# Designs tried in a protein design chat: VHH binders against Uncharacterized protein F13C5.5. Part 26

Target 1, 168 residues: Uncharacterized protein F13C5.5, of Caenorhabditis elegans (o76565)
Amino acid sequence: EICPMDKHAICNTGHLSCTCSVSQEDEAPVPEISCNALIARDLETGNFPVVSVEFDLNNSAEALEEFPEDAFRDKISSSLRVDEEDVIVLRTSCVGTDDTLTIQFVILKKDTNSSALPFAIEDLIDAESIATRMKAMGHLSQIANLDVDTIEYTEELVDLEFEPSNLE
Short names: E, the ipSAE of ESMFold2; O, the ipSAE of OpenDDE; V2, 0.75 times the mean of E and O plus 0.25 times the DockQ between their complexes.

## First folded at step 24 (VHH; framework vhh_3k1k_2)

Design k79 (from k65 with T59S E61Y; at its last read DockQ between E and O 0.92; V2 from the best seeds 0.73)
Fold by ESMFold2, last read:
Structure k79 (fold): chain B 168 residues (1-168), chain A 119 residues (1-119)
Amino acid sequence: as target 1 above (168 residues)
Amino acid sequence: QVQLVESGGALVQPGGSLRLSCAASGFTFSDYAMRWYRQAPGKEREWVAWIDWEGDETSYYDSVKGRFTISRDDARNTVYLQMNSLKPEDTAVYYCAADSDLYENREYWGQGTQVTVSS
């Protein structure tokens, strides 16, 4: 089952690799710094807008052990015609449930310098615009063979189940 | 300048077929994915079908899967909707729409063509 998560999860690749999920049942050390560290944010609030996709797992016939991130990235990038490298996943979380998976991500603007971490918020495509366009597309009712329940923008990342430290 | 012009809407009996066309001008057609939507009187607008930029991937609303086929002809700047096994609930104004890549995030809509399915 994807949920509840019983292992820590790493999202993205290369110098963008970061912890996007922490499981209390996984005794291994948390392997990377939090994905929050990829994005420069307001020091006082820590908020920045993201796209949030919730999947309903109740009707899934698939026996997956973990979220298929590559298939998710492929579907998002092909559906919106952006480079796969510009899709940055920040969270994979069950939000304390067995039947709901939440994925939070951002998309970089074209030609953003990926070596200049952390990315500024102005380097991100507006999350509300992304969510609005994704909701208008009927073909995103299923992503990576998982049923999509909601697509929204939010400024609140879901809490990690077992919190890694943020980069300052 | 930019135009999407739908055609092919007609009155047809249940079980019949129609082919809708949407001719595009004023933009580079291959830079856009294409959609069909429909709206029946007193109802909300409903997505019908989508085709990607290259025509390699298509998607359909569940109630039309297996009956409708979206296709594109980039040489003629035209997207099509072949509608088979038509039902009275398919009665609507059908619109085409064009979406750019997300970096440009542009959208265009046509004026619509009426499809009526009744005996």
Scores: ipSAE 0.604, ipTM 0.786, lowest interface PAE 0.8, mean pLDDT 83
Fold by OpenDDE, look of step 24:
Structure k79 (fold): chain B 168 residues (1-168), chain A 119 residues (1-119)
Amino acid sequence: as target 1 above (168 residues)
Amino acid sequence: QVQLVESGGALVQPGGSLRLSCAASGFTFSDYAMRWYRQAPGKEREWVAWIDWEGDETSYYDSVKGRFTISRDDARNTVYLQMNSLKPEDTAVYYCAADSDLYENREYWGQGTQVTVSS
């Protein structure tokens, strides 16, 4: 089952690979830098604009052991006609209930240098606009064979559960 | 000037068929995914159908699945909605919409065409 997460979750690929969820059940050390390192969060609040997708796992995720990130990125990229590599996942979370999975992500602007970390708001497509577009499409009720419950714009990142050192 | 002009709306009896057309001009039609929406009196606008840029993928609102078919003709800059087995609950103003890629983030809407299903 996807939730609860028994292992740390690694999101994205290549130089953008990062820990997007820290599992309390995982005895292994956190293998990658935190996805917080990818974005320039508010220094006081820790807030950052993201698109938040909440999945209902009750009927659609019985056969899945982990979040199908590749399929998720593919669906987002194909539906919005953006490059798959520009879709950056920052959080995967089972916080609250084992029946829901929350994915938080951003999308790079077309001319953004993907190596220019951390990404600022100016480097990203407006998250509110993304959420609005996704809601208007109507056909994103299912993504990566998971039932979508809600799509929202939010400036509140879900916790990684632990705050791993980016130097480890 | 960007224009989307819907046509084909009419009064039909339950069980009847109707084909809507949406003619586009003033922009590169092939660079846009197309959608049909509808709005019944006193209700919110709801999406009906979607077709992607290449015309390879389509999606439908549950209540119209199996009855409605969306298609596009890029040579004519036109999107269609074939509506079969029409029901009274399908009565609404039907709108055509064009969506660019998210990088451009452009959206265009038509003025709508009235579809009435009544005995």
Scores: ipSAE 0.763, ipTM 0.894, lowest interface PAE 0.5, mean pLDDT 93
ESMFold2, look of step 24: ipSAE 0.562; ipTM 0.751
ESMFold2 (binder alone), look of step 24: mean pLDDT 85; pTM 0.852
ESMFold2, look of step 25: ipSAE 0.602; ipTM 0.784
ESMFold2 (binder alone), look of step 25: mean pLDDT 84; pTM 0.850
OpenDDE, look of step 25: ipSAE 0.750; ipTM 0.894
ESMFold2, fold request of step 26: ipSAE 0.583, 0.587, 0.594; ipTM 0.797, 0.774, 0.802
ESMFold2 (binder alone), fold request of step 26: mean pLDDT 84, 84, 84; pTM 0.848, 0.849, 0.847
OpenDDE, fold request of step 26: ipSAE 0.737, 0.686, 0.689; ipTM 0.885, 0.877, 0.877
ESMFold2, last read: ipSAE 0.587, 0.570; ipTM 0.769, 0.758
ESMFold2 (binder alone), last read: mean pLDDT 84, 84, 84; pTM 0.850, 0.850, 0.846
OpenDDE, last read: ipSAE 0.713, 0.730, 0.729; ipTM 0.883, 0.885, 0.886

Design k80 (from k65 with L102I; at its last fold request DockQ between E and O 0.93; V2 from the best seeds 0.73)
Fold by ESMFold2, fold request of step 26:
Structure k80 (fold): chain B 168 residues (1-168), chain A 119 residues (1-119)
Amino acid sequence: as target 1 above (168 residues)
Amino acid sequence: QVQLVESGGALVQPGGSLRLSCAASGFTFSDYAMRWYRQAPGKEREWVAWIDWEGDETTYEDSVKGRFTISRDDARNTVYLQMNSLKPEDTAVYYCAADSDIYENREYWGQGTQVTVSS
């Protein structure tokens, strides 16, 4: 089952590959840099505008052992008509209960140089606009065979830190 | 200058059929996905059907699956909603909408056409 996560999770590919979830039960070293390294977060709060999708896992149509990131990316890209490589997943989290999965992501603007890290807010499509469009679309009640509970704009990233040393 | 104009709304008996049209102008039609929504009196607007940019993928709200069909004719800049086996709960004003890709993030709405299903 997807939650609880028993291992650290890596999201994205290539030079954008990064740790998007840290599991307290996984004693292995965090295998990649944090996805925090991809974005220019607010220096004082750590905030950054993202789209946050919460899935209700209780009645999922398919029994999955891990989050199907590729299918998620494909559905987002086809529904919004963007290149799949512009969809950047920053967080996967089983917060609060084992019944809820939260995914937080951003989308690069078409002309953004994907090698120019960290991305500033100006390098990304406005997250509130993305969330508004997705909420207006009725066919996103299920993404990657998972039931969508909410789609929201937020500036509060799910916390990755379990031990300070994992953030170096 | 952008316009979406719905037509074909009528009074029909339960079990009847109706075809709605939405004619688009003022934008490149093939750059837009198309939707139908409906709004009954005193209710919020609800999504009915969606068709992608090429017409290859369609999706429907559960209560209309198997009864309604969305299609598009890019040569005529028109999206259609074929409505079969109509029920009184299908009574609403039907709107079409057009969405660009999210890079451009443009959305257009029509003015609506009234569909009434009653004996």
Scores: ipSAE 0.594, ipTM 0.792, lowest interface PAE 1.0, mean pLDDT 86
Fold by OpenDDE, look of step 25:
Structure k80 (fold): chain B 168 residues (1-168), chain A 119 residues (1-119)
Amino acid sequence: as target 1 above (168 residues)
Amino acid sequence: QVQLVESGGALVQPGGSLRLSCAASGFTFSDYAMRWYRQAPGKEREWVAWIDWEGDETTYEDSVKGRFTISRDDARNTVYLQMNSLKPEDTAVYYCAADSDIYENREYWGQGTQVTVSS
């Protein structure tokens, strides 16, 4: 089962690889930098504009042990016609219920240097526009064989439960 | 100068077939994914079908799966909706829309064509 997450989740690949979910049950050190390091969040609130996708795991995820990130990124890439490498996942979360999975992601602008961390808002495609487009398309009822419950714009990032050490 | 013009809407009996066309002009057609949506009287607009930029992928709303087929002809800047086994509940104004990549984030909409399915 995808939820609850028993281990830390690593999202993205290459130099953007980061911890996008922290498991309280996993005593192992966080293997990657926090995905918070990828973005210039609000210093007071910790907020950052993202697209948030909530999946209903009931009847759709029984055969999956982990979030199918590659398939997710591929679907986003193909549906919006963006480079898959520009789709940056920042959060995977089962917070609140084991029946729902929340994915929060952003998309780099075409001219953004992917190594210019942390990304600021101006480095990213407007998240509200992305969410609006995704909702309007209508064909994203399933992503990576997971049932999509909601797609929304939000500035509220799901917590990583605790701030992982980026030094280990 | 951008235009999407739907055509082919008509009155048909249940079980009948129609082929809708949407002719595009004023933009690079091949740079846009195309979709059909419909709006019945007193109802909200609903998505019907989607076809990607290359025409390799198509998706459909559940109620039209197996009956409707979306296709595109880039040489003619036209997207089609073949509607078979039509039902009264398919009665609506059908609209076509063009979607750019999200980098450009452009959408264009047609004015619609009336499809009526009635005995």
Scores: ipSAE 0.744, ipTM 0.895, lowest interface PAE 0.5, mean pLDDT 92
ESMFold2, look of step 24: ipSAE 0.554; ipTM 0.756
ESMFold2 (binder alone), look of step 24: mean pLDDT 85; pTM 0.862
OpenDDE, look of step 24: ipSAE 0.735; ipTM 0.889
ESMFold2, look of step 25: ipSAE 0.541; ipTM 0.756
ESMFold2 (binder alone), look of step 25: mean pLDDT 85; pTM 0.860
ESMFold2, fold request of step 26: ipSAE 0.553, 0.520; ipTM 0.779, 0.715
ESMFold2 (binder alone), fold request of step 26: mean pLDDT 85, 85, 85; pTM 0.858, 0.858, 0.859
OpenDDE, fold request of step 26: ipSAE 0.732, 0.685, 0.739; ipTM 0.879, 0.871, 0.878

Design k81 (from k65 with D31E; at its last look DockQ between E and O 0.89; V2 from the best seeds 0.72)
Fold by OpenDDE, look of step 24:
Structure k81 (fold): chain B 168 residues (1-168), chain A 119 residues (1-119)
Amino acid sequence: as target 1 above (168 residues)
Amino acid sequence: QVQLVESGGALVQPGGSLRLSCAASGFTFSEYAMRWYRQAPGKEREWVAWIDWEGDETTYEDSVKGRFTISRDDARNTVYLQMNSLKPEDTAVYYCAADSDLYENREYWGQGTQVTVSS
């Protein structure tokens, strides 16, 4: 089962690989830096604009042991016609219920240097515009074989279950 | 000047068929995914069908699956909606829309064409 998460979740690939969920059930140390290191969050509130997708796991996720990130990124990239490597996942969360998975992500602008960390708002496509486009498309009822419950713009990042140091 | 012009809307009887066309001009048609929307009186505009840039993938709203078919002809800069087994609840103004990639984030809309299904 995807939720609850028995292991820390690592999101993205290459130099953007980061911990997007810390599991309390995982006895292993956090293997990667927090995905917070990828973005320039508000220093006071910790807020950052993202697209948030909520999945209903009750009917579609029985055979999955973990979030199918590659399939998710592929669907987002193909539907919006952006490069898959520009889709950056920041959060995977089962917080609140075992029946709901929340994915929060951003998309780089076309000319953004992917090595210029942390990404600022001006390096990213406007998250509200992304959410609006996704909602308007109408055919994103399923992503990566998971049932989509909601798509929304939000500045509220879901918490990492444990806040690791960005230097670790 | 960018234009999307819908045509083919008409009054038909239940069970009838109708083919809508949307002719595009003023932009590179092949660089846009196409979709159909409809708006019934007193209701919100709702998505009906989508076709991707290459015409390889299509999706439909549940109520029209098996009855409606979206297709595109890039040589003619036209998207079509074949509507079979029409029902009174299909009565609406049908709109064509074009969507660019998200990097450009451009969207164009037609003025709509009236489809009325009534006995």
Scores: ipSAE 0.740, ipTM 0.889, lowest interface PAE 0.5, mean pLDDT 93
Fold by ESMFold2, look of step 24:
Structure k81 (fold): chain B 168 residues (1-168), chain A 119 residues (1-119)
Amino acid sequence: as target 1 above (168 residues)
Amino acid sequence: QVQLVESGGALVQPGGSLRLSCAASGFTFSEYAMRWYRQAPGKEREWVAWIDWEGDETTYEDSVKGRFTISRDDARNTVYLQMNSLKPEDTAVYYCAADSDLYENREYWGQGTQVTVSS
């Protein structure tokens, strides 16, 4: 159970998924992204250490309709030799530009207790170490048939412009 | 004591071939993916080729695709780089590197072997 929210729809496809969020100033707000419930963010800032991958879409001839999350997770797990289930995508964002896509993810430590949701920083492999290793690997210049522009460690999650509520 | 020892570097004519070897000791070879890098004088270190833990996947930098082949022999604890159709721009010190799985997050480098392509 990746999205065990009792009162809301669980994540479709049986995988953790996140969608792009947009600013919406009306009576029908964008639904809350379930991936926010997976991590114990800093209570004051909302910060959380992640690996941030930016894709350059300028040379993509095909229109990108959906982020290929399964192919992304597969490439990350095979390239770093971790279990695919340990690769957790937290943000998929195209806000503010039509020529870049930003993916933010973390990787669980080996044998992390899956019932310990939300995951804290200590449950995760050090994101700076992940980013450093990925940047050293030349074969990650393309992931899931998308051209990688940057791979960076950051503590700033991409903002969601709505203020979701988690009350049942 | 972990060791990666490259060998096989030499002076060759353009269009020639070389096979580089990287002999590993001090760790369980099958638990590591292997890479080749090269560094030409005055240039940044450049990734060349990668082979996964089982040898099932290989990936190459664009300028060497079709000319270079990476392979591994786990019984001999050795990774190879077969270089064909060598060009002067392939002149560099070639290094091998070994990467564990990310959970262990270990990386080792060899000392390099010189490849020179000239008349």
Scores: ipSAE 0.588, ipTM 0.771, lowest interface PAE 0.9, mean pLDDT 76
ESMFold2 (binder alone), look of step 24: mean pLDDT 85; pTM 0.861

## First folded at step 25 (VHH; framework vhh_3k1k_2)

Design k82 (from k80 with T59S E61Y; at its last look DockQ between E and O 0.78; V2 from the best seeds 0.64)
Fold by ESMFold2, look of step 25:
Structure k82 (fold): chain B 168 residues (1-168), chain A 119 residues (1-119)
Amino acid sequence: as target 1 above (168 residues)
Amino acid sequence: QVQLVESGGALVQPGGSLRLSCAASGFTFSDYAMRWYRQAPGKEREWVAWIDWEGDETSYYDSVKGRFTISRDDARNTVYLQMNSLKPEDTAVYYCAADSDIYENREYWGQGTQVTVSS
């Protein structure tokens, strides 16, 4: 499997991206920025409009221990002619399957200050428009050497397994 | 005024060839990637081919790979679809479309041109 731990998605310092990582239970500190801190989600539902890409891992590079996020970002940026740094991966999840990986991402509007967190919906390119264009592009049947099963617009984020919280 | 005007649609014999043209006006052509779609009677529109902004990368629907070639001529603001080894299942109205980068998020469509492959 490409992500051996369910719903772990941790943003590393200096990057606006989420990768699979170990939980707090391993006594390793998590990165300071959670993927939930990147966006201004609906506080009651947790919803946020995203592009959701499902990969079929049966024929993909299953030997990888981590999602190849940089290659994913590069392919998206070149296919839509956007700056790579504007492509923000919010979720990486294998929940409920041995052979499916779900990636959820957004794209910043031009001239958005990437340090002005959290991003509001108004800071982002319309996710339904992105998904519609990506579905129209036949050469996105593979991204980062992984076979794409579906590309869809959704407002339902997959859950993070770990989120730093204010316990007191 | 923005326009995309397809031309070159015709009735052709199976195994024949045809070249479609799509002339663009009213926008900076080099700022747009170009696509061809087709729609057969009773079916949804089907993607056929795509060419990037510089003309360096192209992509094709599997059933037309090796038979169709998309190209662009920025000096003439025109995208082409060379169609070889035509089959009856290629019969459709062919449309061109133009897409800006996703930041500008603009899309334009032409009116379409009829291609019919039959004896």
Scores: ipSAE 0.424, ipTM 0.634, lowest interface PAE 1.3, mean pLDDT 77
Fold by OpenDDE, look of step 25:
Structure k82 (fold): chain B 168 residues (1-168), chain A 119 residues (1-119)
Amino acid sequence: as target 1 above (168 residues)
Amino acid sequence: QVQLVESGGALVQPGGSLRLSCAASGFTFSDYAMRWYRQAPGKEREWVAWIDWEGDETSYYDSVKGRFTISRDDARNTVYLQMNSLKPEDTAVYYCAADSDIYENREYWGQGTQVTVSS
């Protein structure tokens, strides 16, 4: 069962590896830097433009115990024809009745230095454009064998931690 | 100068077959994934089929799965939609669309071709 998460979630790989979800059930220390460190968020609101994908876990995630990030990134990469390494996952979050998984991600521009942290808005492909394209394609009803409920553009990052603080 | 021109639309009886073609010009065809859409009178436009840049992956709207097949011929800059076992509910204007990678974020549309399925 993906939700609720009993462990902290680590997203991305290599130098972009970061904690994209902090589990209340996990007594272990946070293993990596927060994914907040990857982006230059608004200093007052903590907001940052992202693509948000909401999955319905009912009847689609029974065999999965964790978010299949690799498969997710691969699907995004193949569908939008971007380098998989340019897909940066910032949040994995269980919301509501634990039947919904929210993934928030961004995509680097082609010429962006992936080591130039934190990424600013100008370093990324416009998130609204990405969301619009994904919606228009119509074939992204499932990603990584998870049922897609919604795809949207948002500037509001879901909480990283159970004790909500999008500002840190 | 960019053009997508659909053809092959016709009136057919239920259970019949049609093959739509979409001829592309004015852009590098191989740099675009291709899609078919359709719009019935009084209804919203809905996607029908998708084929990736290399032609390795395809996807279909649920109601057309097993009946429709999308394919592409890069040598002829053409995408096709083979429609078998046609139903009255398949009646619509069918549109061809071309999608670039998201880095470029370009898309082009055709003018559409009418498909009518009626007894």
Scores: ipSAE 0.762, ipTM 0.895, lowest interface PAE 0.5, mean pLDDT 93
ESMFold2 (binder alone), look of step 25: mean pLDDT 85; pTM 0.851

Design k83 (from k81 with T59S E61Y; at its last look DockQ between E and O 0.81; V2 from the best seeds 0.69)
Fold by OpenDDE, look of step 25:
Structure k83 (fold): chain B 168 residues (1-168), chain A 119 residues (1-119)
Amino acid sequence: as target 1 above (168 residues)
Amino acid sequence: QVQLVESGGALVQPGGSLRLSCAASGFTFSEYAMRWYRQAPGKEREWVAWIDWEGDETSYYDSVKGRFTISRDDARNTVYLQMNSLKPEDTAVYYCAADSDLYENREYWGQGTQVTVSS
């Protein structure tokens, strides 16, 4: 089962590879830099505009042991016709319930240098616009064989660590 | 100058079939994914079907799966909605929409065509 996560989660690939979830059950050290390092968050609140997708894992994820990130990224890429490499996953979280999985991600603007870390808001496609677009399309009710419960814009990042602090 | 013009809406009996057409002009049709949505009286707009840019992928609202088929003809700048086994609950104004890639984030809408399913 995907939730709860028994291991730290690594999201993205290449130079953007980062830890997007820290598991309480995993005694191993964090394998990669925090995904917080990818973005220029608010210094006071830790907030950052993202698209948040909540999956209902009931009756849809029985055969899955981990978040199918590649399939997720492919679906986002194909549905919105953006480069898959521009889809940056920042959070995978089971916090709150084992029946739901929350994915928070951003999408780079086409002209953004993907090596120019950390990404600022102006480097990214407006997250609210993305969420609005996704909702309007209506066909993203299932992603990577997971049932989508909600798609929303939020500036509140879910906790990276199981024992939470969004602030470094 | 951008236009999406729906046609084919009519009054049909339950179990009947209709084929809607949406003719596009004023933009590069092949650079847009196409979708149908509908709005019944007193209800919110709901999406019906989606077809990607290349016509390789399609998606449907659950209630229309197996009955409706979306297709596109880029040579004619037209998207179609074949509706079979129509039900009274399919009664609505059907709208065509065009979606660009997210980088451009453009969308265009048609004026709609009335579909009425009644005995």
Scores: ipSAE 0.753, ipTM 0.895, lowest interface PAE 0.5, mean pLDDT 93
Fold by ESMFold2, look of step 25:
Structure k83 (fold): chain B 168 residues (1-168), chain A 119 residues (1-119)
Amino acid sequence: as target 1 above (168 residues)
Amino acid sequence: QVQLVESGGALVQPGGSLRLSCAASGFTFSEYAMRWYRQAPGKEREWVAWIDWEGDETSYYDSVKGRFTISRDDARNTVYLQMNSLKPEDTAVYYCAADSDLYENREYWGQGTQVTVSS
């Protein structure tokens, strides 16, 4: 609801976007799903438990035009041995600093009915457990050729902007 | 009864080599990725190496890259850590750990084996 753009895009420095995952292969045509429409977040606070990954862009290639979400999802799913379609990216944001990128995501429990939107907290694998495992793995110091600065559990979902600007 | 039993820890001179073993029982070994960790006195545990479920992908902490090799033998339910060019900084208790897929979300730890690198 906070993303004013069609196709669930978030306008960030470097042309990064928030893309909602396709929930089922046989769901055709794929519903156009905003990142806000995927989850049943707390209406009073906007909170929702997520894994938050911050990337340090200082050492990255200058021409990062689009977050490599497919590579990110592939690395997460292979490292945790979950179905790639269960990895749901909710936020992609550069808000806060010029040289960082924040990705917030959740993972569906096995055999969750992925067409029954919005997902509630009980449909998701415990985000603190995910963050703990990712920190313990060590090989996630780089994901999708981007340097990882932090991996944290949080309930503070990044807010979307009302008047986004697109850098082209 | 789940068990992870590390062995092969010893006192070794700098520049030496050592091979650690971690024998697993009580679970389906092929359904688990395997890790080695270490903990020096007064320090936090730190990751050393990881090997995926099939043994096709491995990863290493930067300070051990090129010196340590993780491998697995699913027929023997055993993961190994070959440690070459050992340094005093490698002195620690070494632990193996096993991770199921995230859906099952099971994690097992061994009791550790002491590696000491000194003259």
Scores: ipSAE 0.556, ipTM 0.744, lowest interface PAE 1.0, mean pLDDT 76
ESMFold2 (binder alone), look of step 25: mean pLDDT 84; pTM 0.849

